# Designs tried in a protein design chat: VHH binders against WD repeat-containing protein 55 (WDR55). Part 12

Target 1, 353 residues: WD repeat-containing protein 55 (WDR55), of Arabidopsis thaliana (Mouse-ear cress) (o80775)
Amino acid sequence: MEIDLGANAFGIDFHPSTNLVAAGLIDGHLHLYRYDSDSSLVRERKVRAHKESCRAVRFIDDGQRIVTASADCSILATDVETGAQVAHLENAHEDAVNTLINVTETTIASGDDKGCVKIWDTRQRSCSHEFNAHEDYISGMTFASDSMKLVVTSGDGTLSVCNLRTSKVQSQSEFSEDELLSVVIMKNGRKVICGTQNGTLLLYSWGFFKDCSDRFVDLAPNSVDALLKLDEDRLITGCDNGIISLVGILPNRIIQPIGSHDYPIEDLALSHDKKFLGSTAHDSMLKLWNLEEILEGSNVNSGNASGAAEDSDSDNDGMDLDNDPSKSSKGSKRKTKSKANTLNATNNFFADL
Below, E stands for the ipSAE of ESMFold2; O stands for the ipSAE of OpenDDE; V2 stands for 0.75 times the mean of E and O plus 0.25 times the DockQ between their complexes.

## First folded at step 4 (VHH)

Design v28 (from n12b with Y102F; framework vhh_sonelokimab_d1; at its last look DockQ between E and O 0.40; V2 from the best seeds 0.00; counts 0 for: pae E 5.3 > 2)
Fold by ESMFold2, look of step 5:
Structure v28 (fold): chain B 353 residues (1-353), chain A 123 residues (1-123)
Amino acid sequence: as target 1 above (353 residues)
Amino acid sequence: DVQLVESGGGLVQPGGSLRLSCAASGFTFSRYYVGWFRQAPGKEREFIGAISYSGGSTYYAVSEKGRFTISRDNSKNTLYLQMNSLRPEDTAVYYCAAQKRFFSGYTYEYDYWGQGTLVTVSS
């Protein structure tokens, strides 16, 4: 299912318990959509949240509120039920705010265009931490709750680890060969995976952040603008050629396509029950992909099989304990899809305007 | 220090072709989305299309209707626009522009702009 938002979306987030999805738009609006498995997306609310692009959106307070961040340097909280403004931090950053993530139940993190990361207490509306580890825009953030550490990636070609307990930047990588665009933590906290502008996935071992321990090149040369963890062994990639793929990590391989847009992927998110993948791209489209159907091999008849019991499949991770970089490569084939099929094969950027 | 310099504009008859180039300097060209805009007399600046960092994907506005081809050569820091089947309504000043971390068709989102090159289509 899909819907034309009327403008490009930057951020997407799903309500934690109901069938509601939020999108922040380039024109500064916040949209809320209700969905179900059998019908199209229906817009439930449209809010003029910001005067400039709404770059990021996150549900907080068990889905009672939405926090948005903008190129206008502000952070806004909106009541989901009423659409009313609850709080406005009009000078949250000195530069455009690009990213938001949930950290704890009562804290969020924000990152801006110049490399500043701030941690906010959502009840007191105050900044509890500020980290200035980067010299270019913050591109991605993810949180390791067991150690209270924030992993941050930047267009400066580095990742950093910000320790919330000590209020210090604990580690920073050497410069990579390209900009880091996206990040996830996998393998029960043992690996950090970064997407890059040239399409390589860089795999870091937790605690050894000077340089990556492995790299996966089969997505090159298409930048990996979005990463989303599916489980401890698999992630979902969104690339600037519009392709969304399921990718296995250690062993490293492209498992299967999931879907596509005609324009660069901007953001990815999972619904609260993980039945749907939401994607936004530079085509003004919000698309929801039925993961249950797609991951069963896309056979319509297999969707009714009673043998598809919901078992977490607790795969033992003993091979991660023997963490030798020489064992991380298992003869994966390089993706051979050509860099461009034709210059005129892609949809026009404003076809839906 | 940052420069985007368009060239290749001029007078061409209807149905003709023209190739524009945009030479970039003062920044790391290969790390930017780059694209073309135009501004006809009495009109707002209009998005034509853009091309990805690697050149692997191109994105075109519907209004050009398949007559234009965008390409880039990162080894020469140059962006190109091939225009075919030109019509009088294509008369405009053509601008190249660059945007680092994402792209859009919105002029206020672009970091760098060229001065423009005039294309006139008439007989």
Scores: ipSAE 0.251, ipTM 0.648, lowest interface PAE 5.3, mean pLDDT 82
Fold by ESMFold2-Fast, scan of step 4:
Structure v28 (fold): chain B 353 residues (1-353), chain A 123 residues (1-123)
Amino acid sequence: as target 1 above (353 residues)
Amino acid sequence: DVQLVESGGGLVQPGGSLRLSCAASGFTFSRYYVGWFRQAPGKEREFIGAISYSGGSTYYAVSEKGRFTISRDNSKNTLYLQMNSLRPEDTAVYYCAAQKRFFSGYTYEYDYWGQGTLVTVSS
């Protein structure tokens, strides 16, 4: 199932109990889609949420509200049933807001372009905590509910661990020399996994955040812009080559491909029952992947998978860039996916002027 | 001191070609999406195309598809626009711009801008 959104989506989120998915678009719109197992994907609602890009979207209040964050520095709450805007936090941040996560049933966290992180009480619509550990944009956040600690990644190449009970930054990593783009907690809270700009996954042991304990380099050189936890041992990666992969952690390995776009992956989200994976990319597409069929299908097609694993291409190291430069090996090399996606830059809110 | 400096503009006849360059300094060029915009007198600034950090992905405006090619050389901190089959309506000031996180066709998403180079397509 897929649908052309008409503009790139920076964020997607699934409703916690019904078959709805929300998408925040680069043109400032918020779209809401209903999906079903019969391969139906229908837009139920379109909201002009922001005049600048809508960079993050999350369902809150048991799915009754959607909050969106924008380059316009605001956070907006929209009613799911009516599409009416319920609350508008103008100048929520001093800079463009990049990321939102649910922290508890009554709190959300937001991060901006200058490294500021704020925690909001959704009932009072007020900021309860602020953290300024980072010197560059906030790229990702994840929450350890048992300890009430927020893990934050930044373009400054560090991660921080913020204690919400004390309002104190408890720890911060050393500079990695690579931007950190995404983050998840795995292994029953024992490991923090970060995706990087140069395609490495960095593994941190909980409580030992100064430097990573392990690295996974099999996705390099493709940046890992999106990470999504599937279970305690597996995560889903979204890379700038458009490939969506299922990856095992400890033991570290690429398990299988899940799907692809022709352009860099922007965001990944799981449905409430983990039956569907949603993906967005720089191709303006929202794709829903049936994970039960894909993961079960890979086992059924073991002969095909083993044929793919029996890579005759790897018998000759020269099949890559190091192969005879004048031979057909150049033609057999996967080309960079540089296909232009058509972006209608002439359409704007003032086209009617 | 961040700078983006465009060059290569000038007068060209219809059907001709031009290659524009944009030299970047004062920031980590290889970590930015960079793109080209143009503005004709009396019109809004419009998107032409953008390219990813590595040069592996490109975005183009519908009207310029097939005639214009964007590329970059991170070792030289330089962005390029190859323009072919030029038309009188391509006459505009061409700007390069840098954005750190993603592709965008929107002017307000760009962090850094050049001063522009004039391209005139006329007989």
Scores: ipSAE 0.499, ipTM 0.761, lowest interface PAE 2.9, mean pLDDT 84
Fold by OpenDDE, look of step 5:
Structure v28 (fold): chain B 353 residues (1-353), chain A 123 residues (1-123)
Amino acid sequence: as target 1 above (353 residues)
Amino acid sequence: DVQLVESGGGLVQPGGSLRLSCAASGFTFSRYYVGWFRQAPGKEREFIGAISYSGGSTYYAVSEKGRFTISRDNSKNTLYLQMNSLRPEDTAVYYCAAQKRFFSGYTYEYDYWGQGTLVTVSS
């Protein structure tokens, strides 16, 4: 199913327990659509949330509220049931806010166009952490809950890892000429996958973020603007050519197309029950794909390739790898004095949440 | 300083062809979507089309599909618009624009604009 939103959407999110999808639009509106497996998308609510582009949307508080972020530098909380404004932080960032993610039940993260990441505590109603590792727009974020680490990608061509326990940037990748546009964590936390401007997926091993461990280039030359984790071995890609693909990670392969838009994919999201994939593009369209049907059809075609594994007797020639124990060079402890930046008391944004 | 400089405009007869160029400087050209707009006298600025970072994808307004072709050369920091089968209604100032993050036909989302080049289609 599909619907014309009337304007381009920058972000979508599904309600965590009901058949409701939210979209933030370029004209500053927040739309809510009800959907059913047998019915069309129906707009349930239209809210003028912002004066400028609504760039990010996330359901919070078990779906009772929606947080939106805007090019106007503000973050807004809206009641889902009434459409009423709950809270508005007018100067959440110094620059346009580009992305939002849920971190914990009581915390969200935002990123802006100049590379600033902020963590917001909904209970304390304040910014709890700020990270300034990047020199360009924050393009993507994902959170590793077990380690309390935020992985961040930027237009500056780097990935950073922010530790929320220590309030420090733990790692940053080497500079790439290509912008990093999207990020997911795969393989039970062992791999970080980044989409790039040239269509290459960069694979990082967790804990080794300076350089990528592998590159998957089959989506090139189209930029990978959106990444969505389906499971630990498969992700969904949205590219600038409008194609949405199911992609396997290790082994790296394009598994199948899921769908397409006529314009670049902007955002991807899964419904609460994973039955539907939502996609937006720069064509003002919201499309919901029946992911269950799409995936069931692919399993039927994989059954017939049980061809005859001929028993090739591979002769195990045991090459003796000589273990030469090379020497312990003494690395010098440079004491970098991290200046504790005084967290300015941002306004009671979440007082009513 | 960031600059987009359009060239190639001029007088052309109906049915004729014209190739516009836009030379970019002062920014990393390859990290931007770039596109063409036009504005006829007394009309709003309208989107013609755009091209992705590497040139792997092109997008056109429905009205212009098939007559116009957009291409880019990142090594030369140059955007091109090939216009064929030109009509009097194509008379306008043609603008080059660059956008950092998002593809859009919305003029207010573009980061940089050229000064424009006039194209006149007249017998």
Scores: ipSAE 0.713, ipTM 0.869, lowest interface PAE 0.9, mean pLDDT 89
ESMFold2 (binder alone), look of step 5: mean pLDDT 83; pTM 0.849

Design v42 (framework vhh_sonelokimab_d1)
Fold by ESMFold2-Fast, scan of step 4:
Structure v42 (fold): chain B 353 residues (1-353), chain A 122 residues (1-122)
Amino acid sequence: as target 1 above (353 residues)
Amino acid sequence: DVQLVESGGGLVQPGGSLRLSCAASGFTFSRYYVGWFRQAPGKEREFIGAISYSGGSTYYAVSEKGRFTISRDNSKNTLYLQMNSLRPEDTAVYYCAAQKRYFSYTYEYDYWGQGTLVTVSS
């Protein structure tokens, strides 16, 4: 299911317990949509949150409020049910705010266009900590709750690790050869994965942030703008060619495509139950992908994995092929088998000249 | 000091062609989305096309696709617009614009040029 937002959305986030998704738009509006399994997606609310682009959106307070960050340098808290303004930090940053994440029940982190990161107490509505490790825009952040450390990526091509207990930058990487656009923590806290503008994923080992320990190349022709953790071994990538892919980490592999837009991906988010993936792109569309249906195909093992497949391989059933006129009309695989060529088999075995 | 300087505008006859250039300085050009906009007398500013950091991705307004081609040369810090089969309706001031973080189809750009006038008339 999909819906035309009327303007590009830079950020989306799903409600933590109900079927709602929020989108922050380039024109400064905040939209709230209700979705269901019957493929309905309807706008319930439109808020004129900002005068410049709304770049980041997060549900807070167990889904009762939405926090947005803007190019207008402000951070705004909006009530979910009423759309009423609850709190407005008009000069939260000195520059446009790009990113927001939840840190704890009472803290959020924000990053701006000039490399400043601020930690906010949501109860006191005040900045408790500030980090200035970076010299270019903050592109992404993720939080390691067990160590109370914030991992930050920047357009300056470096990653920093900020200790929220000591208010100190504990480590910073060397220049990674290009801008870092996105970041997630995986492998039970052992790995940090960064998306880059040249289509590569960089893998850092926790505690060894000077340089990456591994690279996943050939993922996309251009940037990997969005990364979303699905579980400890798999993530979802959103690239500037519009392709959304399910990717495995260690072993590094592209598992399957999930979906696509005709334009660069802006943001990705998972529903509270992980049944739906939300995506936005430069096409003003919000698309919701049924991951339960899409991923069921990748979890079906046919042949050698005895007992691993739960359902029959209905998609490749001979009966289904008979019921599809376009599939039955081809017959190329039958021609190939009946025309089995020993010369072709020999040539495929030995590639000479 | 950030500068975007457009050139190549002028008077051209209907059916003719023009190539506009935009020279960038004072920022890391290769790390910006850049694009072309135009504004005709008495009309709103409209988007023409944009190009990604590497030049690997381009997006055009549907009405202009096929007649106009956007390209960039990062070694020269220059953005180009090739305009073919020009019509009187293409008469406008043409602006180049640069945006670092997110692609924009409208007014949200970090840097703008001063514009170059293109007049299509006999």
Scores: ipSAE 0.073, ipTM 0.522, lowest interface PAE 6.4, mean pLDDT 82

Design v43 (framework vhh_sonelokimab_d1)
Fold by ESMFold2-Fast, scan of step 4:
Structure v43 (fold): chain B 353 residues (1-353), chain A 121 residues (1-121)
Amino acid sequence: as target 1 above (353 residues)
Amino acid sequence: DVQLVESGGGLVQPGGSLRLSCAASGFTFSRYYVGWFRQAPGKEREFIGAISYSGGSTYYAVSEKGRFTISRDNSKNTLYLQMNSLRPEDTAVYYCAAQKRYFYTYEYDYWGQGTLVTVSS
């Protein structure tokens, strides 16, 4: 199902418990849509949140409020039920704010066009931490809750790891020679995956951030603008060519296409139950993809490869256990059917374009 | 000190062709999305087309698709617009614009001064 928003959306987020999705638009408006499994997608609310582009949007406070960040340098909290302004940090940053993530139940992180990252207490409406590791715009952020560390990517081509307990930048990568556009944490916290301007994914090992440990090359002809974690072994990519793909990490492979826009992908988000994927692109469209239907075929193929991925992971080492009976159902490594099917599907999809 | 300077405008006959150039300085041109806009007398500014960092992706407004071609040369810090089969309604001031974060949006960080194109007999 899809809907024309009337203007390009830079950010989308799903409500944590109900079938609502919020979109932040280039004209500064915030839209709220209700969806259902019967292909209904209707706008419930339109808020004139900002006078300049609304670049990021996140539900907070168990879905009672929406926080938006803008090119106008402000962060605004809006009540979901009424659309009323709850809090407005008019000069939150000194430059345009382009990214927001949830950190804890009462904490959010924001990043701006000059490389400043700020951590906000949502109840006190105050900045608790500030990090200035980067020399160019903040493109993406993700949070490792177990260690209370924020991972930040920048247009300066580096990734930083910020320790929220000490308010110190703990690590920073060497320059990658490419802008880093997106970031996710995978493999139970052991890998950090970054999307690049050149269509490659860079894989970093946790604790070894100076340079990447692996590269997933030839994934896309141009930038990988959006990354979304589906589970510990699979992620969803949104690319400049408009293609949305399901991708496996270690082993690195394109599993299948999910969908497409005719224009570059701007943002990706998962519904609270992971049943729907939301996507926006430079075509002013919001599209919702039924992942349960799409992933049924992929699950059969992924099962054949998961044993190989587990074997390749050094952190899967344990006691002397040869020929584990519990792994009998995943023992079929005789065929590369999942790889052949994925390559054939991908080749046919790209050939048709 | 960021500058975008358009050139190549002038008077052309209907059906003619013209190539516009935009010379960029003061920023890392190869890291910006760049595009062309035009504004006819008494009308709103209209988007024509945009090109990605490497030149690998282009986007055109539907009305200009097939007649106009956008290209760039990062070694020369220059953006081009090739205009073919020009019509009187193409008469406008043509602007180049650059922005770092977003491909073909209304929000551009840097703008040129414009170059006048007049299509008349």
Scores: ipSAE 0.058, ipTM 0.512, lowest interface PAE 6.7, mean pLDDT 82

Design v44 (framework vhh_sonelokimab_d1; at its last look DockQ between E and O 0.50; V2 from the best seeds 0.00; counts 0 for: pae E 6.3 > 2)
Fold by OpenDDE, look of step 5:
Structure v44 (fold): chain B 353 residues (1-353), chain A 124 residues (1-124)
Amino acid sequence: as target 1 above (353 residues)
Amino acid sequence: DVQLVESGGGLVQPGGSLRLSCAASGFTFSRYYVGWFRQAPGKEREFIGAISYSGGSTYYAVSEKGRFTISRDNSKNTLYLQMNSLRPEDTAVYYCAAQKRYFSGSYTYEYDYWGQGTLVTVSS
């Protein structure tokens, strides 16, 4: 199913327990749509949330509220049921805010166009942490809950890992000429996958973030603007050619197309039950794909190719490669004193959340 | 300083062809979506089309599909618009624009940089 939103959409998010999807629009509006498997999308609510583009949307508080971020540098909390403004932080960032993610039940993260990441405690209604590792826009974020680490990608061509326990940037990747546009954590936390402008997926091993461990290039030359984790072995890609694809990770392969837009993909999200995939593009269209049907149809066609792999007995000649143990050079510990700037900004933004 | 400079505009007869160029400077051209707009006298600025970072994807306004072709040369920091079968209604100032993150298509709001424009006049 699909609907014309009336304006270009950026971020989308699904309600965590009901058939409701939210979309932020270029004209500053927040839309809520109800959907059913047998029915069309129906707009339940239209809210003028921001003066400028609503770039990101996230359901919080078990779906009772929506947080939106805007090019106007503000973050807004809206009540889902009434559409009322709950809280508005007018100067959440110094620059346009372009991304939001849920971190914990009481914590969200935001990123802006100048590379600043802020962590917000919804209970304290304050910014708890700020990270300034990047020199360009924050393109994507994902959170590793077990380790309390935020993985961040940027237009500066780098990935950073922010430790929320220590309030420090733990690592940053080497500079790439290509912008990193999207990021997901896969393989039970062992791999980080980044989409790039040239269509390459960069695979990083967890704990080794300086350089990628592998590259998947089959989506090139189209930029991978959106990544969505389906499960630990499969992700969904949105590319600048408008194509949405199911992709396997290790082994790396394009599994099948899911759908397409006429314009570059902007955002992807899954419904609460993973039955539907939502997509937006550089147009006014919201599309919902029946992911369950799409995936079931693919399993029927893979059953008949069990042809007779003849047992060719290839003789495993065991060549003994000699393990020479080369030596221990002592690299010097330069102590860079990172000054912890205690951002005391008690902004009561979440007092009413 | 960031600059987009359009060139190639001029007078052309109906049915004729024209190629516009947009030279970019002061920013990393290859990291931007770039596109063309036009504005006729007394009308709103309208989207023509755009091209992705590497040039791997192009998309056009429905009204312009088939007559206009957008291409880019990142090595030269240049965007091109090939216009064929020109009509009097194509008379306008043509603008190039660049956008880094949120491509807006027909919306002008999220574009980061704009050229000064070049005039195209289609007349017999």
Scores: ipSAE 0.590, ipTM 0.821, lowest interface PAE 1.3, mean pLDDT 88
Fold by ESMFold2-Fast, scan of step 4:
Formats: sequence, C-alpha cells, structure tokens
Structure v44 (fold): chain B 353 residues (1-353), chain A 124 residues (1-124)
Amino acid sequence: as target 1 above (353 residues)
Amino acid sequence: DVQLVESGGGLVQPGGSLRLSCAASGFTFSRYYVGWFRQAPGKEREFIGAISYSGGSTYYAVSEKGRFTISRDNSKNTLYLQMNSLRPEDTAVYYCAAQKRYFSGSYTYEYDYWGQGTLVTVSS
C-alpha cells in the first residue's frame, strides 16, 4: 500500500505498539498515518511542525509523544493523541538537525549538519551532554544499551563511539575513504555495519573500531543511504537507485529484493510487529511493504515465524536418502534445532562461543 | 573557497537552443545533488531540474520536462543544462545550486551553495 504525501519525507518512524506511522516532510510538516492489514493507509493528523524541512522523527514515551528535528535548528515534541506542541526547543543546535535516536526511556540523541551530537533529557527538556568528534554532518546513530554507548556515523567518513556514562568519545575510526551514511548493530552486539556513499557496507568488530574487519563490496553501484536491522543475521538496505533489498551478513550476500521506488531511498522503518516495512524516497511517496508475504517465498527463510526447522525437513523427508550415517545425523541436527532456541547453526558459523 | 560559476547564457531567438554550464570548485562535487533554478524579472525563483550525485536520477519541473535536459560530468566538476525550443517566457537569470545529503527539489533554503547566475534572453 502506498500514499502520496504531497512532499518528500526525510524521516519515518512507526509507533511502538499501535498501527501508526509518522513522516517528517521537506515542507516542515509532520504527518501521522493509521494503517491496517487490509491495505488501508489514512492520514490521522497533519502538524505544521517546523519552518524548514523536518529531517527526523521518533516516537518517544511509549508512543505518547513524537519528537521531530529540523533544518531550522529546532527540536519539537508533539502529543500524538491531540497534535498539541508539548515542548519546542528553538535553537536546539547551532546548525540544521538531521538525525534523532531513542537512547533510554528518558533520553534522546540528536545530530546536526556540522558534526555536533547532543544528548537530551526528555523530562527536563534540556541538553545534558554534547559530543564534537566529527567535522561533517551526522548521518546516523545507533545505541548499544548494554554498555550505554552511542555509535555515530558522519559524512567525514568516520564513526565514533560515545560513552554516555562518562560523557566522553571512547573511540573513533580511521577515515573509511568514503562518507558513512547509515549504521546498525548486528550479531548480538558483535558487529557494527555501515552503509557508504559508494555502495559498500563496512563491517566493524565491536571493540575494534580503528578499521573495518570486512567489506561487502559491489552491493550497489551508488550510496546505501538507509540501513535497517531485521534480525541478527539480516538487514534491509535502501539505495540511491531506489532499490530496497534484503541482505545477509556473514555470510555476506544479497538475499532478495523487497521493493523499489523510482527515486533514491530516503528512509526505512519497521512496524512494531515487523509485519510492515515503511519506505520513503524522493518521489513524495510513502510505501508500506508486507514483509510477511514478501519473505514467505525466500530461499533463506521459508516464513517459519515460530522457528520450526521446515527447510531441514524437506531435505530429509521428501528426498531419496542413502544409508549414509551423516544423512541420518541430519535428522538429529534438525531435532537439535527444534529446541526453543534454533540459532545453533548460526552461532557455530560465526564462532559465537 | 566554495564556488559555483554559471556560463553559456546570452541572447537567443525563439525556437533556439542553449547549453548552460556550471563549474564547481572548493567542495567534493561528486557528493552533491546539483540543480538549476531560474528567476525572471518580478518573479520568484523557480526550480528547473536537478541530478543525483551519480547522475543516476534526474528530477524535472513538470513544465520543463522534454525541452530541458540536465546532466553532469563529475570528472570535470561541471553541471549542464541543455535547453531546446526556447520561448520568450524562458528569459531569466539561471542559477546552479548544490545540496549535500538531502534532495529538496524546489525548496531553495535547503541548498548549501549557489552560483551568481547567468542571464538568458529569448527575443527576436
């Protein structure tokens, strides 16, 4: 399902518990849409949030409020139920604000066009900390809650790791030879994956941020502007060519296309139940993709939402098996997977001791 | 010093063609969305078209699509506008503009850098 927003949306986020999606538009408006499984997508609210483009949007406070960040240097908190402005931080940054991320239940992080990152207390509506590790725009952020570390990527071609307990930059990468546009944490916190302007994914090992440990080259001919974690082994990429792809990490491979726009992808987000993927692009469209339907035909995942070992069963039960003990052992391996935790093969493959 | 320098403007007869160039310096041209705007006397600045950093995507104002073609050469740090079937109402100062990270089409306040413009006069 899709809808023409009337203007390009730079940011999109899904409500954490209900079927609502928010979009921040180039004209400064914040739109809120209600969707359902019957392909209904209806605008519930339109807020004139900002004087210039609304570049980032995040639901906070268990979905009771939505925070937006703008090229006008402000951050605005809006009540989801009423559309009323709750807090308006004019001159929140000295430069255009382009990224927002939830950190804790009472903390958000924002990044601007000149490399400044600020940490905000949402209850006090005040800036608690500031980081200035970068010399160019902040492109993406992701948070490791177990260690209270914020991972930040920048157009200056480096990533930084900011320790929120000490309010210090703990580490920063070497220049990657390209701008870093997006970032996610995968493999149970062991890997940080960055999208680049030249269409490569860089893989960093946690704790070893000086240089990348691996590169997924030739993923796309152009920039990987958006990255979205689907699970510990798969992510979704949004590229300058408008293609949205499902990608496997270690082993690195393109699994399948998910969808496309005719113009560069701007942002990607997952619904609270991971049933829908939302995408925006330079075509003023918001598209919602039914991931349950799209992924059911995958050669990598047969839509086993409950974790059943169906693919192993098809190889054993439908095929002519010789009397090789290794093929008999395949049934035992499948039975091992039938435990509540079916990640045994993945853990062994990545040497997750 | 960041500069965008337009050239190729001048007097042309109705039905004629012109090719405008915009030479970029002082920034990494290949990392920017770049585009063309025009401003006729007494009117607001109007979006003509833009092109993605790689040249893989082109964007046109509906009224200009088919007569105008935008292209870029990243090896020469140059943006081009090919204008065909020119009309008296195309008379304007033509500006090139560059924007990093975000594409914003007609929203002038989103562009990081602007040229000083080149005058195109379409008259018999």
Scores: ipSAE 0.589, ipTM 0.818, lowest interface PAE 2.3, mean pLDDT 84
Fold by ESMFold2, look of step 5:
Structure v44 (fold): chain B 353 residues (1-353), chain A 124 residues (1-124)
Amino acid sequence: as target 1 above (353 residues)
Amino acid sequence: DVQLVESGGGLVQPGGSLRLSCAASGFTFSRYYVGWFRQAPGKEREFIGAISYSGGSTYYAVSEKGRFTISRDNSKNTLYLQMNSLRPEDTAVYYCAAQKRYFSGSYTYEYDYWGQGTLVTVSS
């Protein structure tokens, strides 16, 4: 199922318990859509949230509210049921805000185009932490709740680990020879996977963040702008060639295509029940893909567009859980400065819980 | 310090061809999406097309009729527009532009750098 948003979307997020999906658009609008099992999308709400592009969107408070971030440096909270503005932080950052993630039930993290990361208490509406670990845009963030650590990726080609308990940047990687665009934590917290501009996936072992332990190159040369964790062994990639793929990690392989757009993929998200994959691209389209139908059985699936087959309770879990760094390939350390006007395309499975 | 400089514009007869160049300096050209726009007298600026970092993917406006080809040479920091089968309605000032990280299409406020433009006139 699909719908023309009228403008390109940067961010997408699913409601944690109902069939509602939100999109933040390049024209500054926030759209809310209701979907059903009959593959229809109906716009339930349109809010002019920001003066400039709406770069990120996240549901909070069990889906009662939605937070948006913008190139206008602001963060806005909107009531889902009424569409009314609940809170507005006009100067949340000193530069364009391009990333948001849920950290805890009462905290969110935001990242900007100059490498600043802030942690916000949503009830007090105040900044509790600020990390200036990067020299370029924040491209992705994910949170390890058991250790209270935030993993951050940047266009400066590094990742950092920000410790919320100590309020310090605990680790920072060496330059990876390319911009890091996306990030997920997999393998029960033992591996961190980063997508890059040249299409390589970089695998870092938890706790050993100086350099990656493995590289997966089969998606090159197409940038991996979006990563989405499906389970501990599989992730979904969104690339600038418009292809959405299911990818296995350790063993590393492209398992099958899931779908496509004719333009670069911007963001990916999973519905609360994991039945639907949402995708946005540079074609002004929001597409929902029925994952149960597409991943039914073990046969190669060329699934693209149109309605999908009936639900299936199949589980293809032959992936290797070994995190041995036998394929580590060190890159040269370099420092590169670059500017970014992009959207954080990363969502993790636990952000919606 | 950042510059995008177009060249190759001029007067051409209908049915003719022109090749525009855009020389880039002051930034890491290979890390940018780059593209072409044009603006005819009395009209709004119109997106023509863009090309990805490596040149592997090209994007053309819906009105593209296969007459225009965008290419880039990262070793020369140069973007090209080959225009064939030119018509009087192609008369316009042609601009190159660059955008980090994503393709912005017609949303010109998202572009980081713009050229000064080169005039193409198609008339007999």
Scores: ipSAE 0.119, ipTM 0.562, lowest interface PAE 6.3, mean pLDDT 81
ESMFold2 (binder alone), look of step 5: mean pLDDT 80; pTM 0.823

